# Designs tried in a protein design chat: VHH binders against Galectin-12 (LGALS12). Part 23

Target 1, 336 residues: Galectin-12 (LGALS12), of Homo sapiens (Human) (q96dt0)
Amino acid sequence: MSQPSGGRAPGTRIYSWSCPTVMSPGEKLDPIPDSFILQPPVFHPVVPYVTTIFGGLHAGKMVMLQGVVPLDAHRFQVDFQCGCSLCPRPDIAFHFNPRFHTTKPHVICNTLHGGRWQREARWPHLALRRGSSFLILFLFGNEEVKVSVNGQHFLHFRYRLPLSHVDTLGIFGDILVEAVGFLNINPFVEGSREYPAGHPFLLMSPRLEVPCSHALPQGLSPGQVIIVRGLVLQEPKHFTVSLRDQAAHAPVTLRASFADRTLAWISRWGQKKLISAPFLFYPQRFFEVLLLFQEGGLKLALNGQGLGATSMNQQALEQLRELRISGSVQLYCVHS
Below, E stands for the ipSAE of ESMFold2; O stands for the ipSAE of OpenDDE; V2 stands for 0.75 times the mean of E and O plus 0.25 times the DockQ between their complexes.

## First folded at step 8 (VHH)

Design j06 (framework vhh_7mjh_2; at its last look DockQ between E and O 0.04; V2 from the best seeds 0.00; counts 0 for: pae E 11.8 > 2, placed apart)
Fold by ESMFold2, look of step 8:
Structure j06 (fold): chain B 336 residues (1-336), chain A 125 residues (1-125)
Amino acid sequence: as target 1 above (336 residues)
Amino acid sequence: EVQLVESGGGLVQPGGSLRLSCAASGFTFSEYSMYWVRQAPGKGLEWIGTIYSGGDTSYNPSLKSLVTISRDNSKNTLYLQMNSLRAEDTATYYCARDDVTEYYGSGTYEWFDPWGQGTTVTVSS
């Protein structure tokens, strides 16, 4: 039973927000990852959920949130915070707060600075619906975060605090979280286009068993992006991403070799063309491979970093029929 | 320091009306959403509704037809108009600043640290 007490400061009681998992007993904090190293996804976290964003936020980062809004949801929030202190209360650079328990469902966005909420930004349309699954992307640019829902732009919020101070993600309220992903923005996307349709992580899906085959019934055309996300196995030897034509020849193969730590394009005839870049594949480490098809060939990005290209004419692209992934990886996502 | 002072409660007959007030100080009132909650004897807290800094409102659907929330930013004052009062509306009524850390889930708060003393409304013959 509450009793009224004048003079207590607001927000000194952070009931639902705590730092219960920021640092486990006996656990040493890993080094902060650089922009080439991705933090692994988290599957089915229990809300309230608070975690460190390894390496902090900077322009070019993306946070992916996939889950379900409960049928009886009232509200939930996603907070991008500067630390997780209980007292003083952490600054929140970006507070994202969908509200469903109203006659006019909406989203509140705001900033908490020095224990004080700033001016609310209200967005009177929800792309989120009670009882529905969703995939939200928080795309951090130079001046603003853009939020998309299920591949469609939803809102934007100009920074009021330095993005570089954000190192903590908090998720609270009426939300069922399936996965949280930490990715870099696709380096090949230009300003008029949203990040590709928010492709979900799938944990232990039989469809993604390696060797994995993914059909390309219409081949590939300029502007299409292939996405491969996965985890390198404990004792890896190599893995490949191959694009095969109707005759099962592989005009181009991307090969990662762990014995000599090389990344290369392999031609149809087996000719190896090394990609001069840091080798970003390590045992038990998460990765993302993006292949962008453009006029004159395809471009590669690994963990959001453009690494190389190879030539391939339009007729060869249109004749591709299969994407095949083999070797020492476990897959979370394959999209074409 | 944030201070909220509720007033306007009292004894009212069933079917009657009351207007509650909440005087705010110690913060920039116009920048915050505000809300009303109530606590009936022996029951948990129940959210009544929220008013945003721009004046738009949202209400607990079970109470929507009975209540109206308004604010006067020039007087740093929040209001709750209640109509057609019933014995079930007997409670202590509190205003609060809409702080994200105090509200999760359904339209009730499990834990609440009121800034003010509240104002008691008693509905009886």
Scores: ipSAE 0.000, ipTM 0.355, lowest interface PAE 11.8, mean pLDDT 79
Fold by OpenDDE, look of step 8:
Structure j06 (fold): chain B 336 residues (1-336), chain A 125 residues (1-125)
Amino acid sequence: as target 1 above (336 residues)
Amino acid sequence: EVQLVESGGGLVQPGGSLRLSCAASGFTFSEYSMYWVRQAPGKGLEWIGTIYSGGDTSYNPSLKSLVTISRDNSKNTLYLQMNSLRAEDTATYYCARDDVTEYYGSGTYEWFDPWGQGTTVTVSS
């Protein structure tokens, strides 16, 4: 009676998102303009979590919070602070405080100024639920912050302190944070007062394994935006974003070459058109690629900055059927 | 009418203890979370703590070691026990109901909870 050999459960490789190793002192990183600086997303931070917001808050800044409300959650808070001082307590320009352990779950918003809380603003009908995942988007406008939960507008809070004084994010209480993202408004949309579609960060999703393929069953239409967010690996060779037709031809490819630090459009026939932009794809750097489809071509934005366009025949755009991402990157968001 | 009446305030010496009470009426007390806040002279409102309808408590971290909130649902009464009182604890203390009743009709989801009149605590040698 042969005892069945207990199959060792495959060890869940906890991919420790290692802190970007300090590049070796010898690689002269080309100075990246401040406008191209992307604040890296943070994955699975331990709460309480406090971090600096690069460049502070300004109109058009977005903070995305992805996570889970614990089943036994009483409350948590997201604080946009004026500094990180422990003593005295920093001003909190915007306090966002979901409360669950009440007869009617609700959100309290407030401002702390000079150690004093101001008048509480309360919002009923909290869309957050204990035991459920959520995506919260904070969109900072000129006069107010707008908050969406799971893609739906939830509240707005008029500033009581200058937004420019805010430089710190704090997360406290009963919350499991999967990701914190710092996003900019889509540079292709002027004056959009609407929430951008918050796309969740898909951490270690099999769907985002590189090479990654996304079907485009209807082709691409003007106004559509492709979003690619990722991390450059430590020893990168190349990175490509290719749009392919039904015949698996790639009429257009965005190629980052790490060896020569060039970015280029590649035609179907291999013709290269260099893109005049700072090279942003350094090892262990986070990046965002946006492709906007327009009549007559594609517009490119990197890390929130528009970099021009490449011409494409509209017919060719309509014949596209696949987005393919390949190379030495780890993806955490792809949307087409 | 929802009513909250605080009591138990007075003059206390430093290091002393005091128990405040809040009598609730006009609503089903047991169904609501309650909280204490205080306002020191010339200062803003400070949250002390909350007791939830289920009996769980949450406290201001700065005050957690000094205060205990409890409730007696049979008496519709909220309590705040304060120990080791300091001069800095001199304030008017208020109880409030955690009411999330949406005022349907004002495009603004901003409301203020009904508070009691408060009870004043003076810590002085």
Scores: ipSAE 0.006, ipTM 0.274, lowest interface PAE 10.0, mean pLDDT 84
ESMFold2 (binder alone), look of step 8: mean pLDDT 79; pTM 0.783

## First folded at step 10 (VHH; framework vhh_6fv0_2)

Design n01 (from j04 with E31D S33Y; at its last look DockQ between E and O 0.35; V2 from the best seeds 0.00; counts 0 for: pae E 10.0 > 2, unsure alone 61.6 < 65, grease 24.3 > 24.2)
Fold by OpenDDE, look of step 10:
Structure n01 (fold): chain B 336 residues (1-336), chain A 126 residues (1-126)
Amino acid sequence: as target 1 above (336 residues)
Amino acid sequence: QVQLQESGGGLVQPGGSLRLSCAASGFTFSDYYMYWVRQAPEKGLEWVSDIYSGGSDTYYKDSVKGRFTVSRDNAKNTLYLQMNSLKPEDAAQYYCARDSVEEYYGSGTYEWFDPRGQGTQVTVSS
């Protein structure tokens, strides 16, 4: 009478984000302020998934969740937790719980404090469907989190616990996670009532092979934002983001030099203008470059931090026809 | 301890009506979303209806829409299910369930409608 082998419940693999390998002990890397460090995205994590949020949560943080609702999904939950303890259960500052057991999907939100759930809040008309992919953005403000689903505002939830206590993300239930991203809210749209467009991470996309080229058939217009997200390779040599005109001249290039750890604007004629910012482009570091086109030039933000602007004439901006990304990086997102 | 006690089940003819009640204790009833679920013989547990904590928002299984009405009295810690125009296919053990977040860190087996009461039997027969 062969005892049925008790199927070991899939152990909660706590994926400890191993701090990237400490470079050789001798190079005193100038300490990068934590505000400039982005946690790299995680692709296809196994659910249940629990991870530490680097630096915790604060206003201006954004968590991006890409995934698919399974065809047989009943419910899933995304928990922003105060710790990862199994016993006692950590406080949950924000519980986001889509439910699909009815013909009209809806979301329950709540807070767990001291082992007790508080008053539930319900949002009807969830635009998620079984069998469909989704992009969810959690935008953390000073007083509340805003959630967008597939680019549309869905809910806001006022904090019941201090956001600063949150340091853990948990994903549980019936969900296929394609990617989890840890970003900052776009600093160029701060105070805007407009929800940022979610741009998904792409893993191993042929469209993101480096060198990567994106056509700009109409040039660039004021208010347009270029987004480049990627990972610096282990042995970086160079990294450039170039805007090129019809003649394939590059009137503006953002260049990261790994040899001297400098970031600079490069003009068409090769003139360098150093950008006064911490050098962020270390091996295996995740980065986001944002370029906002404005009248008179480009504003730069790195990892959610504004770093000033470079001047460009309007005519030069209108003559742009190509965004080119080159160098020792793996790209996860390019939007123009 | 969370306690849910269903009552009001019984035998009814097709087209008849029943009113189920669920007495809740051991938690702040007014803070929780509540469910009615049912289990027919040789079938799994199925969702029937739910009601938001404030009582203003209700949902129904398509097969019971227009026939069943869920309500709650938070002052009495009581959930109700008015069932009209009962059909043979409505015959089941009916359970009142409290909304809960599954303990995914626990023993690995979760039920979506736990905690729930012992249930009340509804029989529809000519």
Scores: ipSAE 0.371, ipTM 0.738, lowest interface PAE 1.9, mean pLDDT 88
Fold by ESMFold2, look of step 10:
Structure n01 (fold): chain B 336 residues (1-336), chain A 126 residues (1-126)
Amino acid sequence: as target 1 above (336 residues)
Amino acid sequence: QVQLQESGGGLVQPGGSLRLSCAASGFTFSDYYMYWVRQAPEKGLEWVSDIYSGGSDTYYKDSVKGRFTVSRDNAKNTLYLQMNSLKPEDAAQYYCARDSVEEYYGSGTYEWFDPRGQGTQVTVSS
């Protein structure tokens, strides 16, 4: 556990030449940055529904909305708002408004600024259907939000108000909401229109036991994702996420060790390969682990931040049969 | 105060034509989606057509498509409905309505259209 010797520590900068010290005897610890907070999902909210987006919006955040469009729906809207005031009405940076009441169902997107609707943007090809379930993903990029429906890119909208002013989500109208999810960073390639293989994932609040074993009856194919959401226990020691084949061998295991705060890939024979990334698990904090399966391997994201990848050949991916999670966590969502 | 005044209704024979007008005041007309809705005796409000705030995008109930044309003149704060080839089932009290999206926050109203005028009666004789 020795530090590198030889004085080759690269790029040590502390402050500018005139920066005053901020160290004081009574100085309090800095708060955890909002970008590390994974906001708990909301299940079955009553519509109309308005809630705070923890830490506000910034590029890289994703909001997930799962639900059902009623058979007789006229329209619904999802508003990304600057505050929750009623008088005056809040600015709405991104108003997403599917309308079903015509022979040409469509979506209106707009901005409300200073109580006035701005120029309407219309998409005539609605990807949502009355009576159907859906998963909508709102991915907030640097200059635009991208929206996908059921794993397919649907539309984009360039910001007209600063994204940093948005701190509130509102959901209104003819929609039944099953779940709302909040992610800090998109695990997929930024700016890509590629989305997982069209299997919607679902936020769930199951009664999950730990150790948890989930069957993968058809293995895993490129584009599929595994999602594990949970809460780290008060006095954690470690936890693992293991993928096992039909012979019960675990060709890949992800291990988080709290004593030394390391994250590692563990091979079938116990060989440990450290992941060079910040350790983003904390006692009594929520977490989300995403494993994205691609040709040639899998990618890891933690709390929406991509942390690394490991290689696996295509046949090995297809032979995986079991997802197993164990250790110092409580689980509330396992999607496979 | 928002005000909508409908006019142009009357008695017409089947196959005839009428042009309805809706004069708007008390709000920035050019910022709002506008609707035509109708109500036959002992029935609820029925959507007929709508038009986007910019005026070029129009939508119609299937039963009136090809016969009715909605338009607007934002300089005159006026909404129009040209009704051709009228049928007995088109007989109703016609109302214009403002889009009620803003009512979610201000009044506690949970409706998609906001008819506030007296309406104008369209009667189609046998």
Scores: ipSAE 0.006, ipTM 0.366, lowest interface PAE 10.0, mean pLDDT 74
ESMFold2 (binder alone), look of step 10: mean pLDDT 76; pTM 0.765

Design n02 (from j04 with E31D S33Y Y35S; at its last look DockQ between E and O 0.04; V2 from the best seeds 0.00; counts 0 for: pae E 6.6 > 2, unsure alone 60.4 < 65, placed apart)
Fold by OpenDDE, look of step 10:
Parts: sequence; C-alpha cells; structure tokens
Structure n02 (fold): chain B 336 residues (1-336), chain A 126 residues (1-126)
Amino acid sequence: as target 1 above (336 residues)
Amino acid sequence: QVQLQESGGGLVQPGGSLRLSCAASGFTFSDYYMSWVRQAPEKGLEWVSDIYSGGSDTYYKDSVKGRFTVSRDNAKNTLYLQMNSLKPEDAAQYYCARDSVEEYYGSGTYEWFDPRGQGTQVTVSS
C-alpha cells in the first residue's frame, strides 16, 4: 500500500533582494537618501514570489506588475504585506485577488488583520483575460491605492492599515510574472486626474541596446515626457541622455560622470551646468530619468524626485529629431 | 448579525412592472457592493445585477439590460431593483446579496454562497 507521496507545495521562495553592495571596501559612498533609491525590477520571478519592498511603502510609490494570465488560470493574488512571516501569517494591508473561475470574473480586495479577513470589496468586470498579457499599476496615495490595468483605471481601495507598515510584496496563484517594478509616481503628474501611462520593462530588447537612439520626427512639445529606466553597469564610465537636432547637434545633454560623481546639463558648446542632487548612478543601481518638456525648457526628475529645470527655447525643442542614450547602462525602458 | 430582507415580489402580467426592495442591517451598508440574484424553478442561482457602494456604477445581466434598474439608498440601507417589461423567463425567487461568491464545479454549474435574505417571489403569468 504505497503511501501517496504528499506533493510538498512548492515552498515560498523568499527572494531576499540583497542589494549587492559590491562596494569596494574603501569608497565611502555618500549616503543617498532613501527617497532616491529605487529597487531594481525583477524579471520572470517564480511564483509564489515574496520580496521585501525596499524602504517600504509610502504615498507616491508605484508598483508595476507585468505578466500573463494563464489560459487555465483559476485565480491569483497580489498581497502587500506587513512582513514575511509564515507563522503567524503577516497582516495584509492590501489583498488584490482576481478570480477567473466564475461566470463573472471579478476582483476581490481585502485586508487581513490579526489573522482575520475583513470585509471584501468586490470589483466586477475584470479587465484581465485568460491568455492575455497585462500591465497592472498599483499607485499608492495618501488615503488609498489606485489600480490600473492596461492603462485604465480599474479600482481604488482605501487603506485599512497604515501604508507605512507594508514592506513586503507577495504574488501567489495562477499568474505568469514577466516583471515586477518598484517605481515612484511621476512627480510631474501629481494632482492630475489622469492615471499615468504604464511603460513596461523590456529585458534584453534589441531596441534598448546602448547606444540607443529614438527618432523624434515631430520634435518635442510641451507636456511630453521622456522616460529612461535602466541599470548602471558594474564598471561605469559615463552615462548620457542627449537630445539632438536635425543637424545632429546636441543642444542639451544630461551627463552623469562617474569619475567625479557629478550630474550636469551640457550645452551644445560643451558648457556644463551642475545639477545639485545626490549622485545616484552607482554600479548596479537602478535608475529612472524623467524629462518633462515645458514651455521654456526641460524639467528633470531622477528616481521620482524633481531636480529642477534647464532652459531651452521652444524653437530648439521643435527642431529636435533624436533621443540618444549612451554609456555604461543597461536599459529596461525608453519612452519618448 | 447581517440581515437582508427582500420584498416587493408578486404576480404580474407579461410586460408589467415590479419594484423590489432589500432592507439591509447589521453592517455598514454604504461600504458594500450589492447584488441581485435570482433562482428560477429547477435552475441554479443566477446573477442579475450589481451596484457599487456609491451607487454610481451599475451592471446587468444581458437578458435584463434596458428593462431592469438597480439602485440604492444608503441613508435608508435599502437596495432596489426596478423591473420593467417583465417576461415569463424573469419569474424566480429574487435575492439581494452582499458578498456573493461564485464557484465553478467543472460541470458548468455555479453556486452562490452569500449572506442573502429569504428572497421575494416574482411570478410572471398571463
């Protein structure tokens, strides 16, 4: 009578994001404020997936989930947890649970507190489909989390536990995860009623090979945002984001110099204007550069923090024809 | 204790109208998504209509679209279903439900598990 080998449920692989601080022992890195540190994206994690959210959650944080709903998906869940304990079960500040095994696919949201589920919030008309890819954005505000699916508002959930207690992300169930991103909400759209567009991470895309060039056939207009997301390589030399005109001149370049740990605007003639900000471009650090085009110039945000603006005339903006990214970085997203 | 009490059912001729009410107590009514479901003779429970907590968003089964209107008065803790142009196929026991869980059993049969009332009978007959 052969005892059926109880298939051990695949153990929750807790992936601890060990920040490889391969700091050479001697370089006192200037302490970067935590607000400027972004957790690198994770690609193709095995589910169940549990990870620590660096710095925890706070208002202005955004978590991006890229994936595919399997054809035979029953349900999956995304849990924003207060810890990673297995016993007792941690509190779950925000439980996001799509259910597909019903005549009416829907999402259940809830909070687990002290081992007890609270009242369920049900959201009908699930925009997620079996067999389809998705991009989910979790936008954490002061009072509530907003969730978008494929660029559209889907639901909101008012906090029942303090957001500051959340430090763990768990993903469980029938989901193929392509990428998990930890970003900040775009500071340039703060207060806008519009949901930010989700821009997916791309891993090993030929389009993102450095040097990377994007055509700007119509130039740039006010309100347009350039997004550059990437990882600094282990032995960085330089990193540049250049806007080039029809004559291939670069009227404006953002340059990170690793040797002197400076960030600067470079003019067409090579004049440097230092940007007063913490230097963020250390080896193996994830970064986001946002450039907002406005009347009169460009606003810069790094890792979700606004860092001021450089002046540029409207005519020069309209004459731009190329975005060029060069240097010692791996790119995960370029949007223009 | 959660209590739901449906009322307003009755006998109506085809093409007639009824207004169902559901009185809710024992919970913060305004915080919950509410549903109308029905069970016809020899049939399982079927979803009819949903309404969000704020009452702004409503959804309907295709067969009742344009004929039925769900609404709520949160101040009165009451859910409503206005049913117009009733058809014989609308005859059923109607329930209001708070936390409906639908489960698939692999045969295409679905069951609803929910706090719901005793229901109100709607009969459509010439």
Scores: ipSAE 0.022, ipTM 0.434, lowest interface PAE 3.9, mean pLDDT 87
Fold by ESMFold2, look of step 10:
Structure n02 (fold): chain B 336 residues (1-336), chain A 126 residues (1-126)
Amino acid sequence: as target 1 above (336 residues)
Amino acid sequence: QVQLQESGGGLVQPGGSLRLSCAASGFTFSDYYMSWVRQAPEKGLEWVSDIYSGGSDTYYKDSVKGRFTVSRDNAKNTLYLQMNSLKPEDAAQYYCARDSVEEYYGSGTYEWFDPRGQGTQVTVSS
């Protein structure tokens, strides 16, 4: 074909996920609850791409797909599969198939069960455009998957196969993939639910070099969430997430110390308040820190698990102007 | 065994019409989306038209929209392409193909179309 399909030549081996290194020799880990282990993101995978979803899918999981639709794209598909068999083909719980035909772009969604396609569902409008970057979020709920594109709801699909049987992600066709992310739902649900927005992973971005400074030009308001995603370095000592005011004072700092495996809030005056929770930071492992701002202080979630809070004067929260991250981490995402 | 047999090509003057047929066997025709593709000398396959399994959803490449009409008869396992107002650039070998959503898993490839016949030649000259 003269039309590249966004992947390897026909007959080329399908890529599988890379195994994360659990530990360097001689290091030990605390037990990790299955529901809060984060699969690391994959950057620039070659399509076709097939990988295991750590722990399989369940309600509360999210998959993020970041990339570009080629200018000459015909179609691509994202398959959430029950296994990775090549022949016979696996069951596919959710087949997501955008088509960029020149007259009527649309999306086909379906289920493959026992080698048989079920009734297709069709969305006649396509939120994706040829030649454009995109961020697709697949949010897996109790009864359906919801799909957003660039932060806006796009479609939903009610499950026809048990979600718990899905353990494999496949990506095929005319698509350039920059990153694949595997996340848990934000635990900070505050009544009126906003549709979750995905935030891109950035690889080797100069603005994310550690020590990283991220401006908060209007301070922080109740309901805002700071997102920090990264990878712990191979021989970590400590890292901090600090919130600083205009005078460069740091009224609150979150500190992870690897020597004693403690996580703590540090006050401006150096007073330490331990967070009594599993230490979810490990050498060469992906992490996500969420900080929710409330009128009475800050709430922390690690890898989607709400772990603790600290009280802070509302006036002091509104005076914050800078987020700083330093220490033994590499950053993929900082968002406020 | 999957078989697709194209017919109905020939020589026609510019502005003329042809009707192509594709006889299908060896699979449940009504379960598959079908496509017409074409290949001019020294060129790759070019998508022309799609028709979905029910026959009411049709899609066309911009250059043929309004001139070509794809249809299917699921009772006769037959796919059709009515080509009107033919132009010299339409001259090619035409193939019918299954829309090959399944081919990614069976062959480990990302080919979108599964042409299996010899095709039928369309020639447009004055």
Scores: ipSAE 0.062, ipTM 0.527, lowest interface PAE 6.6, mean pLDDT 80
ESMFold2 (binder alone), look of step 10: mean pLDDT 76; pTM 0.771

Design n03 (from j04 with V101Y; at its last look DockQ between E and O 0.29; V2 from the best seeds 0.00; counts 0 for: pae E 7.8 > 2, unsure alone 61.6 < 65)
Fold by ESMFold2, look of step 10:
Structure n03 (fold): chain B 336 residues (1-336), chain A 126 residues (1-126)
Amino acid sequence: as target 1 above (336 residues)
Amino acid sequence: QVQLQESGGGLVQPGGSLRLSCAASGFTFSEYSMYWVRQAPEKGLEWVSDIYSGGSDTYYKDSVKGRFTVSRDNAKNTLYLQMNSLKPEDAAQYYCARDSYEEYYGSGTYEWFDPRGQGTQVTVSS
């Protein structure tokens, strides 16, 4: 009832309790500790969404998917892929496909190898309905992935392709994604549960400074990839990804302009070449820009989908020394 | 090249029966879930029934459950729909469809179904 007298160093507050404070079960959830987060999370991506799993998958990794099933949903899918190639279709080591068109929601799992779907595996009794929020965990073990839905074990799927070949996550269909997390298989210390307790993933990860400068000490060679991951601001104007050489020229800049929803390559002289492709950047939605450097130029992928290219000779690529990102984004990752 | 050919439609009286067939080629039929969908005049494609690749897992729209039976013969690459106790509201063009396995954009029952044939007309009258 009464506070103790102060007698300690300035700036210190002491709080006293006269009775226990009770809270209802599940009223508060702790955020996932940073020591369990293996790469920055993805928040509110535009579906379809294809993103890189940094370092690929290995036993001991976990992927967390938070979201909502739309009221009119028929199905969605989560694909754990071997590469992001658009032609040929990448192999899919684990295809996870919840279906809601019946009154008995269920999941189809399969593998795509060499362009050919293998034998379906069906898992009935999915405790998830149209309009429901969800937390799905994919726990990758030595011989199988285990999947929980809202903290309860749901299925397992033995690998038909080597897990070590999986480096890409794809999300498609009737799903509203709130967050995707990449974690260790047991993100909380202690407990006898088969699965970690589920909790909503919070937007707590650190952001890189914007504008961001990233050094390219040896320039770029064919086959190299630059990955930029971020979140578009609430009221975006534009953002740019610029490649600069040692002489401070920017021979190529990718510009996204939100007022007219255009993508363009901008030359060092300001000349604009429109990219005739869908504009897949949206306020408060996560994105991944991938620049693939190949013989004769640069190829752009957005969320794993190839959208355009621009020409640049090999010597110009090798002269590049800096990647710079500026504008209406929050950055989570820049990798080269 | 995926090919699906529907047959077995026709005119029946209410309470009558029909058996639809769908001959499949151009893909490994035994590896795909198959669907029956239908389209009434001025309406979109409507899901009727699923049968998964093994043939033991079947699903039905509530309005046809107990009256329709889907089956498949993987050795003959053929999908069937036995339709009993037909009602006027069952009249439609019926299509078989392959599972697309990919749905790039949501909403609409036909976008995740891969119908390729001309369909077969079921007419219920009198």
Scores: ipSAE 0.179, ipTM 0.633, lowest interface PAE 5.7, mean pLDDT 77
Fold by OpenDDE, look of step 10:
Structure n03 (fold): chain B 336 residues (1-336), chain A 126 residues (1-126)
Amino acid sequence: as target 1 above (336 residues)
Amino acid sequence: QVQLQESGGGLVQPGGSLRLSCAASGFTFSEYSMYWVRQAPEKGLEWVSDIYSGGSDTYYKDSVKGRFTVSRDNAKNTLYLQMNSLKPEDAAQYYCARDSYEEYYGSGTYEWFDPRGQGTQVTVSS
């Protein structure tokens, strides 16, 4: 009578985010302020998935969830937790729980405090469907989190616990996660009522092979934002984001120099204008470059921090025809 | 301890009506969404209806829409299911269930409709 081998429940692999390999003990890396550090995206994590949010949550943070709702999905949940303890259960500042057992999908939101759930908030008309992919953005404000689903505002939830206590993300239930991203809200649209467009991460996309080129057939117009997200390779040599005109001249190039740890604007004629900011482009660091086109030039933000502007004439902006990204980076997103 | 006690089941003819009740105790009833689920012979547990904690928002299984009405009296800690125009296919053990936030850290078996009562039998026969 062969005892049925008790199927070991798949152990919650707490993926401890191994702190990136300590560079050799000798190079005193200038301490990068935590506000400039972005947690790299995680691709295809196994659910249940629990991870530490680097630096915790604060206003201006954005968590991006890409995934697929399984065809047989009943429900899943995204929990923003105050710790990762199994016993006692951590407080959950924000519980986001899509449910698909009804004809019309809906979301329950709640807070767990001291082992007790608080008053449920129900949100009807969830635009998620079984078998479909989705992009969910969690936008953390001062007083509330806003959630967008597939680029549309869906709900807002006023905090019942301090956001500063949240340091853990948990994903549970019937969900296929393609990517989890930890970003900052675009500083150029801060205070705007407009929800940022979610731009998904792409893993190993041929379109993002470096050098990467994006056509700008109409040039650039004021209000347009270029987004570049990627990972610095282990042995970086150079990294450039170049805007090129119809004649393939580069009137403006953002250049990260790894040798001297400088960031600079490079003019068409090779003139360098240093950008006064912490150097963020270390090996295996995740980064986001935002370029906002405005009348009179480009504004730069790195990792959600505004770093000033470079002047460009309007005619030069209108003559742009190519965005080119080159160097020792792996790209996860390019939007122009 | 959470306690749910269903009542009001019985034998009814096709086209008849029943009103199920569920008495709730051991938790703040008004803070939880509540469910009706049913299990027919040789079938799995199936969702029938739910009602939001505030009592204004209700959902129904398509097969029972227009026939069944879920309601709640938070002052009495009681959930109701008015079942009209009953059909043979509605015959089942009916359970009242409280909304639960599953402990996904546990056994990996998701019981979506726990905690629930002992149920009340509904029989529809000519």
Scores: ipSAE 0.614, ipTM 0.842, lowest interface PAE 1.1, mean pLDDT 89
ESMFold2 (binder alone), look of step 10: mean pLDDT 76; pTM 0.767
ESMFold2, look of step 12: ipSAE 0.022; ipTM 0.495
ESMFold2 (binder alone), look of step 12: mean pLDDT 76; pTM 0.766
OpenDDE, look of step 12: ipSAE 0.511; ipTM 0.804

